# VH-VL binders against Large ribosomal subunit protein uL10m (mRpL10): the designs that were tried, part 68

Target 1, 224 residues: Large ribosomal subunit protein uL10m (mRpL10), of Drosophila melanogaster (Fruit fly) (q9vpl3)
Amino acid sequence: RGKINIQRPKAPHYERARVVAVTQPKYPELPKAKSCFKTRAERTQQQQENPYNEIIAREVRNWLDHSRLVAFFHLSSITADDIFRVRVQLHKQNLHLKSYGSKIIEQAVKNTRYEAIVPLFHSNHCIVFSPDPEKTAALLRIVRRVPQMVLLGGIVEETMLSRNQLVAYAQMPGLHAVQAQLVQTLSQAPGHLIQQLQAHQNSFVQVLDVHAKNQMNEETPKST

## First folded at step 18 (VH-VL)

Design mc1 (from ja14 with light chain S32D)
Fold by ESMFold2, fold request of step 19:
Structure mc1 (fold): chain C 224 residues (1-224), chain A 118 residues (1-118), chain B 112 residues (1-112)
Amino acid sequence: as target 1 above (224 residues)
Amino acid sequence: EVQLVQSGAEVKKPGESLKISCKGSGYKFTYYWIGWVRQMPGKGLEWMGIIDPSDKYTRYSPSFKGQVTISADKSITTAYLQWSSLKASDTAMYYCARLGYESSLDYWGQGTLVTVSS
Amino acid sequence: DIVMTQTPLSSPVTLGQPASISCRSSQSLVDDDGDTYLSWLQQRPGQPPRLLIYDISNRFSGVPDRFSGSGAGTDFTLKISRVEAEDVGVYYCMQYTHYPWTFGGGTKVEIK
C-alpha cells in the first residue's frame, strides 16, 4: 500500500468517545489503554506522526482548493479488485478517489466554510475530487453500480450540496452547453430566434439561479 | 509539452539492488497515474503495475507482485521502479508511461535498459 | 487473466497499400458502465511505444487520420489506409478494462 498509515489508539479521542457511545464498532487496532504511562518510543512515534498529518492536511487543502467538484461517500468493505476497477473508471473521467483520516480532514478544513463536512467523516468514508463539475453526472453513473459507496453529499463551485441537490445539479445543462445553444439560436430565422432566446433565457436564468442559491445557501439541507 | 524522462542504462550483477526513475514534466503530476512496462529482449510488452503519485496508491500485475517496488515522490515529480535483488531474467527494457484521463497510456518515457549478468 | 491475441504476427505491405491488424480478447472488454478501454500502440524500431488509438476508435493527438480503429466486445481492428515508410514497426493492442492489464503479442508491419 502507498497511503500513509496513521495508527489510532484503541482509547478514543474525547470527541470520538461521545460519538461512539451508542454503537461501538470493534477495532482491529490495539486494545484499550489501561496504563497512565507511555514509553519514550511511543511518544517519539506520536511526534513523528504529527508532521506527516500536517503534510497530508495541506495536500487535502490543495485538492479542495483546486477541485470544483468534491463528493463524499460512506465506504463499506470492498475488494482490492473492485476498488481498483472503480478508481480506473473514475480516473478515466478526471475523477480522483481518495481516503483520509477524520482528524486530517478536520485540520485541512479548519477556518474554512467547509468545516461543516467534518461530521461526515466519523464513519468509514472516501472522497472524490475533480476540477470538472461537468463530470458530476459521470461520477453518479459510475458509483450507482458500486453499492459499497453511498453518496452523502458534495461541494460544487464552493457550494455545499446535499445528496439530492448534487443529483439535481448533475441533471442541469452545463454553462458551456447553454452558451452553445444561444449561439445556435442566433443563427436561426428571426421568429425561431425569438422563441429560442426566450427558452434558453429561462434555462440560463434557472442555471444561474441554482448556482447563486448554492453559493448563498451554506446551511445544512433538511432531512432525509 | 508533456515529457517523461527516465534514468540511464544500468549494468548490474545478480543479487544487486537497483532503483530507476521516471521524471514527469509539462503537466500536473498528481492528476495522472504512472505505469511501468517491461519489454524483454525481442519480446512484447508486459504491464508491471501502476501508481497514483498523489496518494501513492499502487497496483501490481500478479506476475510482478513481490518482485519489484513501485513508488513516487511528487515533490520532484518522479516515479520509481525498484528491485531489492536483481536476477539475470530481469534483463530488459523498462518503460514508464502516463495514464491520461480521456485517453490511455498516452506519453511514454524513452526507456531504461537494465542488463543483469555475472 | 485476459489474453489478447493479435493476427497476423507479421504483415509485409506494399507502400501505399492498406494494412489491417486484428486483436481478439479472451473475454468481453465492456465494463459494467458500458465502456471499453482498448488501445492501440505503435513501436517503431529502437523507439518507445506511442499511443495511436484509445477507446477503440479515438485517434490520439498528432496521429494521422490514415489510422483508424474499430470493433466491439472481443474483436477489434486497427487499419492503416495507406501504409507509409514511417509506419514500419510493431503494433500492440492493449486492454485496461480488466485487471490485470494486458497487451497483445504484437504485429510487425514491414514494407515489401
Scores: ipSAE 0.817, ipTM 0.931, lowest interface PAE 0.9, mean pLDDT 80
Fold by OpenDDE, fold request of step 19:
Structure mc1 (fold): chain C 224 residues (1-224), chain A 118 residues (1-118), chain B 112 residues (1-112)
Amino acid sequence: as target 1 above (224 residues)
Amino acid sequence: EVQLVQSGAEVKKPGESLKISCKGSGYKFTYYWIGWVRQMPGKGLEWMGIIDPSDKYTRYSPSFKGQVTISADKSITTAYLQWSSLKASDTAMYYCARLGYESSLDYWGQGTLVTVSS
Amino acid sequence: DIVMTQTPLSSPVTLGQPASISCRSSQSLVDDDGDTYLSWLQQRPGQPPRLLIYDISNRFSGVPDRFSGSGAGTDFTLKISRVEAEDVGVYYCMQYTHYPWTFGGGTKVEIK
């Protein structure tokens, strides 16, 4: 029986291929971002806006683009001293706490993949950025001690997560741990399958033996 | 170390054209904007305009719009201020300054003295 | 354009004594997000301006702790707790909340 080439799996049977083709999520072609070719200049000329806001907006975009972990928080009656304390704690974990205006955020994420975050910024808010998604648990641990910071949601590895999803993510083992668990599970699977197959075979043999014994007993003529 | 180095002093006559330069070093040039500030002799600071070197977006102060041209060449990390026709009233010290994300005008050039006389 | 008015024009100070400079804007420097963008600059004789304070009260890197900024809305203050000889120069406030950005007229700090 030829070595299953795991690198070039044989094309699935036509019927399976059809099912896979139909079940492939047709991701709507991301609307080709109509690059509103309006040059930044054209966009900005219309808005007598402070160019400094654009600079800040750029910073926000940079943070979003370079962060693998982004968490959004509502701030309820927090003092400057409390914010500073939290900032220091977060910084020790390579977590960066930033606060921006709602308009700046809107400007920063307009026509980007992050546009969906705009509704989160209707009140006093702050954002925590990290290049390391594994710091999610550390972030939540720190923030748990700060009741004035309410988690709204976040972005992990370019995926938007709700508050509950982010909490769940933080409880998950690290990628390497998950990989190790997966390998362990996969390594155990064949053994379990073999045991199940053997159990069924043994059960079948036992049933056959019992049947054979019963037939033999019925065929033994009562020598009256 | 962040540095802005400006071109040397200029002595010109009225009607002549002039282009002065500001070279940035020690930082990523395209991440920061460059502003220009005029200081007439014995006077205060005047905002002229700003440029984003990354896309050459420029915003002038109304007082300087049409009077000067601000440009940049990101390949050589240099910003420019130029006049098509100098006036005696253009005699001043001109400063370039970097605009940072957290602070405005955080680093300054040494200044370029422009003297326009007959 | 927003007019920035600084007072006093000149501030003669004795070494080791405090100094205070006021900057008043013709309009509120609070933007729609509630942010205020005001900086203080120092220009020593024969030197380019140097950033001291940004965002009203934040000291720029390398700025001594004797410098402090405060204020809100239209009224802003730069304080020097203990004036040193190296503090001689002209101080400017700058608003960059509204375009065009504008400077105050400057305050000259001198040693008596």
Scores: ipSAE 0.745, ipTM 0.920, lowest interface PAE 0.7, mean pLDDT 87
Fold by ESMFold2, look of step 18:
Structure mc1 (fold): chain C 224 residues (1-224), chain A 118 residues (1-118), chain B 112 residues (1-112)
Amino acid sequence: as target 1 above (224 residues)
Amino acid sequence: EVQLVQSGAEVKKPGESLKISCKGSGYKFTYYWIGWVRQMPGKGLEWMGIIDPSDKYTRYSPSFKGQVTISADKSITTAYLQWSSLKASDTAMYYCARLGYESSLDYWGQGTLVTVSS
Amino acid sequence: DIVMTQTPLSSPVTLGQPASISCRSSQSLVDDDGDTYLSWLQQRPGQPPRLLIYDISNRFSGVPDRFSGSGAGTDFTLKISRVEAEDVGVYYCMQYTHYPWTFGGGTKVEIK
């Protein structure tokens, strides 16, 4: 059914064809600042050298494999002072902002289930990695005040999530809320404890499965 | 146990180059930034700059930009502070420190005394 | 650059008595997310600095609970509830909310 918050204003209904699966990502207007554009292009060119690129691609694979949270952003022109402030704020939350060339990302995810992320890197971008998926709310709070960073989507617990799914994930109860509910459940009669924990876990799994399946369905047209 | 071990004391002449090191251990080196702090004899602390070893992103204090180079080699979990041409005014104690996420500059190296004279 | 002014410059204190160190910044240390990155460091004689307090009031791992931090905006305080002999040294405040990062001038704590 798809919607998780009925308080959000409804979007206009548009008749969509198969093109919608490609146009759903929101891309902000690219920066016009010549120096910022050159800086990203220079880093991309530097990263295209064969042996250096292989080392960097392995590093990206390692970050992907060890990060339970990965978020993808479009990155507009930004000053050195602003990006430093943002990097410090993110680092404070164990969130690690990085930029890589599109070819490096493509090489890093080759022969993995994450190959579907390659289209996100056709323009200026950055990636935030973290071992702590519970930091998703902190990530969105920090980036909310950074208009140069626009969320495209992410990966949580090895499951790809759309922008809306990641935002919804960030609003779910954290570990403390789950721990508090567990303590509350332990005060109940023994016969109901296992059922309630399994139902609670199954509900979370079903919500995540729906979000993941919605993400995959939005990437391919349905045949019927 | 998180540990930062710096290279030994140096006695140099003006105009010589120098590269001092800071080796981190006991933690995932690429998840934490390394900062460099100068302490002139009998004086307080001065932030020189910081590096993210994972992608070599660096930021220098304006007072030290162009005066020193900060680098890192994550394969040997080591950060570096380098001068191309030392001055007598570079005589100081130099510390490396790790920027932690639920903290600040939380673990410090033992310091490297650099003496530039004669 | 944000100037961090510490007072007093020297704090002679009787063993077992409290000590209070003030740090004032030249502008607010509150960032656009509402956070303040203000830390306190201790440097014992002949030793490197050591983190005591981060984010104004959080004690770092292994720091005794006699150390506490407080403050907001531009005014911050480090308190030692009962000074021990090992607390002798120089204490620095540090801000890293704003580039460039800056330290206070230091406060020397001594037993009198």
Scores: ipSAE 0.815, ipTM 0.928, lowest interface PAE 0.9, mean pLDDT 80
Fold by OpenDDE, fold request of step 19:
Structure mc1 (fold): chain C 224 residues (1-224), chain A 118 residues (1-118), chain B 112 residues (1-112)
Amino acid sequence: as target 1 above (224 residues)
Amino acid sequence: EVQLVQSGAEVKKPGESLKISCKGSGYKFTYYWIGWVRQMPGKGLEWMGIIDPSDKYTRYSPSFKGQVTISADKSITTAYLQWSSLKASDTAMYYCARLGYESSLDYWGQGTLVTVSS
Amino acid sequence: DIVMTQTPLSSPVTLGQPASISCRSSQSLVDDDGDTYLSWLQQRPGQPPRLLIYDISNRFSGVPDRFSGSGAGTDFTLKISRVEAEDVGVYYCMQYTHYPWTFGGGTKVEIK
């Protein structure tokens, strides 16, 4: 009666092993809290299997082509409620938050003017689109309180901007205000130039006047 | 002009499936979300859920999660509300509404009356 | 869920007189950015709801100036300065700051 080594049980016979493998209760995977955002791995897997990648890529291109404001964000883990709240807030401002896989983005921007954005998509990301570049300030205001969204950069009126540049842009006065300032500056420039050009002449005249006055005072005989 | 046109009234039996529609026109359909609101006979308004037709992002009210399916087909600018198995308690008027910019639910469909009776 | 309590349930009003409807939320409707997502809807008999006011006090396009919204935090009011016959219906407040979005129970405005 071979001592059943309880610590190292002999592998069951192949047939028994097959039966045990088939009879093992497959515990339903606990519903993984479907993170509102599929993990990069899940996205990649879906992209490989999905014949609709081209359709999605076309959609991305369409968003890019119709947007005057595009902002790129790294997206950390965020709850479904939080992302919904942010999306609603953005939507109210005509800002549209979208999330795509990196491969989709690459496909979408390949051989386009937007190809330079590809390096920004190394991890989980989201993109905000808007036809209105004036909403940049609103965008930054909204996302400032969303620590899970980290601004990476953006495109404003076909110009690529770094994070810092986008922040600076949002702080700029409106176009009309800038135009007004420009007009004011331009209107003052000729006056300043004239003053500078005349400064030497005026100084010279003053010196001459002082000299003339001094000479007149020297010629006044001390009436003894 | 912005319009939401819903499908006609439905009379169904318990256990039957149903899909009602809401067609948007007069605006860029993919740029606006569509919500669904239930109104039981003689009662108030109840929020059911909302969809972004552009990417099919959908969020349900907890009370309606698993009870209905909200979907959209952007190619025909239509949102849908569907039941796999109707109950008598599903008898109500159903409204679709657009979530606007710098507004709220700004445009509403005319409503679809669903009657579920044995 | 946020409970929206409207008062009164019924408001019989004489033509030309003012009407006031109150809506109280169980929690503050102010978000982290200081925005408050409260709307007022009108539902006339046999018609779908219509947006009147959004973000507490902003009148939606085409809404008469006799309608005004006010309030802050948890207390909100819809006022009709001079009630007209066409104003008969049920009025709802709606919050969409917190999910799920919720409606008040409604206030029925009738002509005496």
Scores: ipSAE 0.884, ipTM 0.959, lowest interface PAE 0.5, mean pLDDT 88

Design mc1 (from ja14 with light chain S32D)
Fold by OpenDDE, look of step 18:
Structure mc1 (fold): chain C 224 residues (1-224), chain A 118 residues (1-118), chain B 112 residues (1-112)
Amino acid sequence: as target 1 above (224 residues)
Amino acid sequence: EVQLVQSGAEVKKPGESLKISCKGSGYKFTYYWIGWVRQMPGKGLEWMGIIDPSDKYTRYSPSFKGQVTISADKSITTAYLQWSSLKASDTAMYYCARLGYESSLDYWGQGTLVTVSS
Amino acid sequence: DIVMTQTPLSSPVTLGQPASISCRSSQSLVDDDGDTYLSWLQQRPGQPPRLLIYDISNRFSGVPDRFSGSGAGTDFTLKISRVEAEDVGVYYCMQYTHYPWTFGGGTKVEIK
């Protein structure tokens, strides 16, 4: 009676293998607990249009509509104390830090001029609102010290700006200063033009006068 | 003109709940934070906490965390301070104050006197 | 918590004379940006506190010029150049650089 090799059992005869294959209990795949595999995104999608979300969306729209400066940030893990500190610092500059869910933002900006911002809202984000675009420099100064806040872009005076553009904007002299400079430049331009035009005319007149004087001197007969 | 108007004086017994109010006017209520300050009789000022009415973000002083609840209703431009169960030690004047821009607590309510006695 | 120590506790002053109140913090009130958030408040008898000075030396709107604030780091001073009868009350320093925000113990200004 051949020692049954329990470690390497001989493959059963083809017919037996078929029977074993057919008689193997098909255990119903345990319903993959949909709960474990639902991506955070899927979990958030099932958030029923809570009337509350609409209210918040409306609020977001209101902030967007009344803000002349909007900055979008990715927000990394930040402590409660740190976020409070930042919020207070921003508040002192009339900058308002808010955090909304991505779905709320999507709902808020749907079919609006702000719809293009939706892709910026991934995972954890925060938005800073201000009615004063001149506070852009202050915003960047404050946020620069907060490594958990990464600037993604913003809206200034209804214009969408990239991160780099926003930084550049902050470095620009205030609109009023630029306007003042422009006005000054424009006010000087006519003066300069007039001066240049007058300079040519004056030079021409001077040349003519000199010519006339020279002609008069030539016509004075040398009284021998 | 910026004004904070607080609710009237309260006389309560220990164990009672209380909610006092601070109504802001003369400014955009959602753009300014509201802080609460306690002043016990004959004592100094104590910071309790602050709320951003726009999103109801609230930060408490450690000494008052869990002791009181700060809330706000932006629709009626009102901030609230409430106790679930008053103690005799809660007897004090309570002030609300606005956190201004660049400034500190720039405008104050008239105060609400809370008296808790058996 | 930051402890704010005010001195003196009481300041009896003659009308028309100057008054000086000191406030010392247990730690520096200078934040990472170099800003110092120290305010002075006045509380008249039976009235709520009133903001006098913010950010060490800035007078709040409507505050008379006889009030001035100075200091740096941990030491701050409120000065009243000429005390008037209406200046009677308790004065508090407040720091809001570090959380929790804290007040000094107060200085009572009285007329002699």
Scores: ipSAE 0.881, ipTM 0.953, lowest interface PAE 0.6, mean pLDDT 88
Fold by ESMFold2, fold request of step 19:
Structure mc1 (fold): chain C 224 residues (1-224), chain A 118 residues (1-118), chain B 112 residues (1-112)
Amino acid sequence: as target 1 above (224 residues)
Amino acid sequence: EVQLVQSGAEVKKPGESLKISCKGSGYKFTYYWIGWVRQMPGKGLEWMGIIDPSDKYTRYSPSFKGQVTISADKSITTAYLQWSSLKASDTAMYYCARLGYESSLDYWGQGTLVTVSS
Amino acid sequence: DIVMTQTPLSSPVTLGQPASISCRSSQSLVDDDGDTYLSWLQQRPGQPPRLLIYDISNRFSGVPDRFSGSGAGTDFTLKISRVEAEDVGVYYCMQYTHYPWTFGGGTKVEIK
């Protein structure tokens, strides 16, 4: 989105040119179709007839279903050396960076609770998957040094989170850390313990309230 | 029990093609990368490249780029190293190794000896 | 490319005595996150390499306590506190902080 495709089609039909002005993701995509040469039905049929789209979409569904952490990023231009370094750093943390076309992602989440993510992929993007939601802090630490990757939001334990919610989740202590912190707090005044429990509950309530509102708003209008 | 099992020794002539394999078992194949390492007779180790089998993302050492092809088939948990036209200088032992999280190249295949002579 | 220089090339050692292997990189192996991806491998005669040490000093599972790694920046050391007969082989350092990934030339440990 930050970049527009200057290449003009050789013979655009001006009545349908509004489709052509959009920069499309390339991986894994068919060549861009000129809007005036294909009807809506033909475009839909051609997309449905491409077996690679469904194979890749099934892979995306599989990663979504088996990952307790998923993070979505806007991706600017990045060198092969920089992306390799980032992929190695992420891999060291059991974090798996991948890129898919918008149509593949749309197909992968169709008729699932994750349909709300589709608008995030109208421009260049990448996704990071992990089975370990405790790795959210490591993910954010690694990508803050990568200005080409801008966090859009994520999914943690099957719950969609905004950027701010994911950052807040990353700062939440793990179960062991919470248990150790509670033992330490019990040797302090009772008011301090109440404040810490309130902070956890407040963070949890905030995440649930935003998630419930977003899911209700984003799912209500549609029937296919 | 993590295990990498490579295909058997090969004797080839210059100009022939070859594809050797590395089958992983005992772990989630798509969560780990597979690297290939060459060891020339009586010499040390050379990194050839690496593949993420989940999306087939590959990165080659500059010394081997254009000379070999690294690929994977995740449905049979197998990675491959391939030459379109072997040279006598390709005579070596070839290892596959898994890149583990919070470790390094942690499990290695037994090696595949490739001999190229006329 | 980062050159990894190992010394000595050969380390004959009396059984039960220590061995020390040095690995020096041509550039710092510290990445932008402050991590160093430096590993030590052992290759026994007729066997594939096996991982001993990762991230400079962490022993891999099943590696005896007599192996230890240390170092920082460009200078790294693998030590064997008491060499045993099974420790005969060639030891390699490997870096994968920077592309391309590179190995040291190897150090042969043998019993004298």
Scores: ipSAE 0.808, ipTM 0.928, lowest interface PAE 0.9, mean pLDDT 80

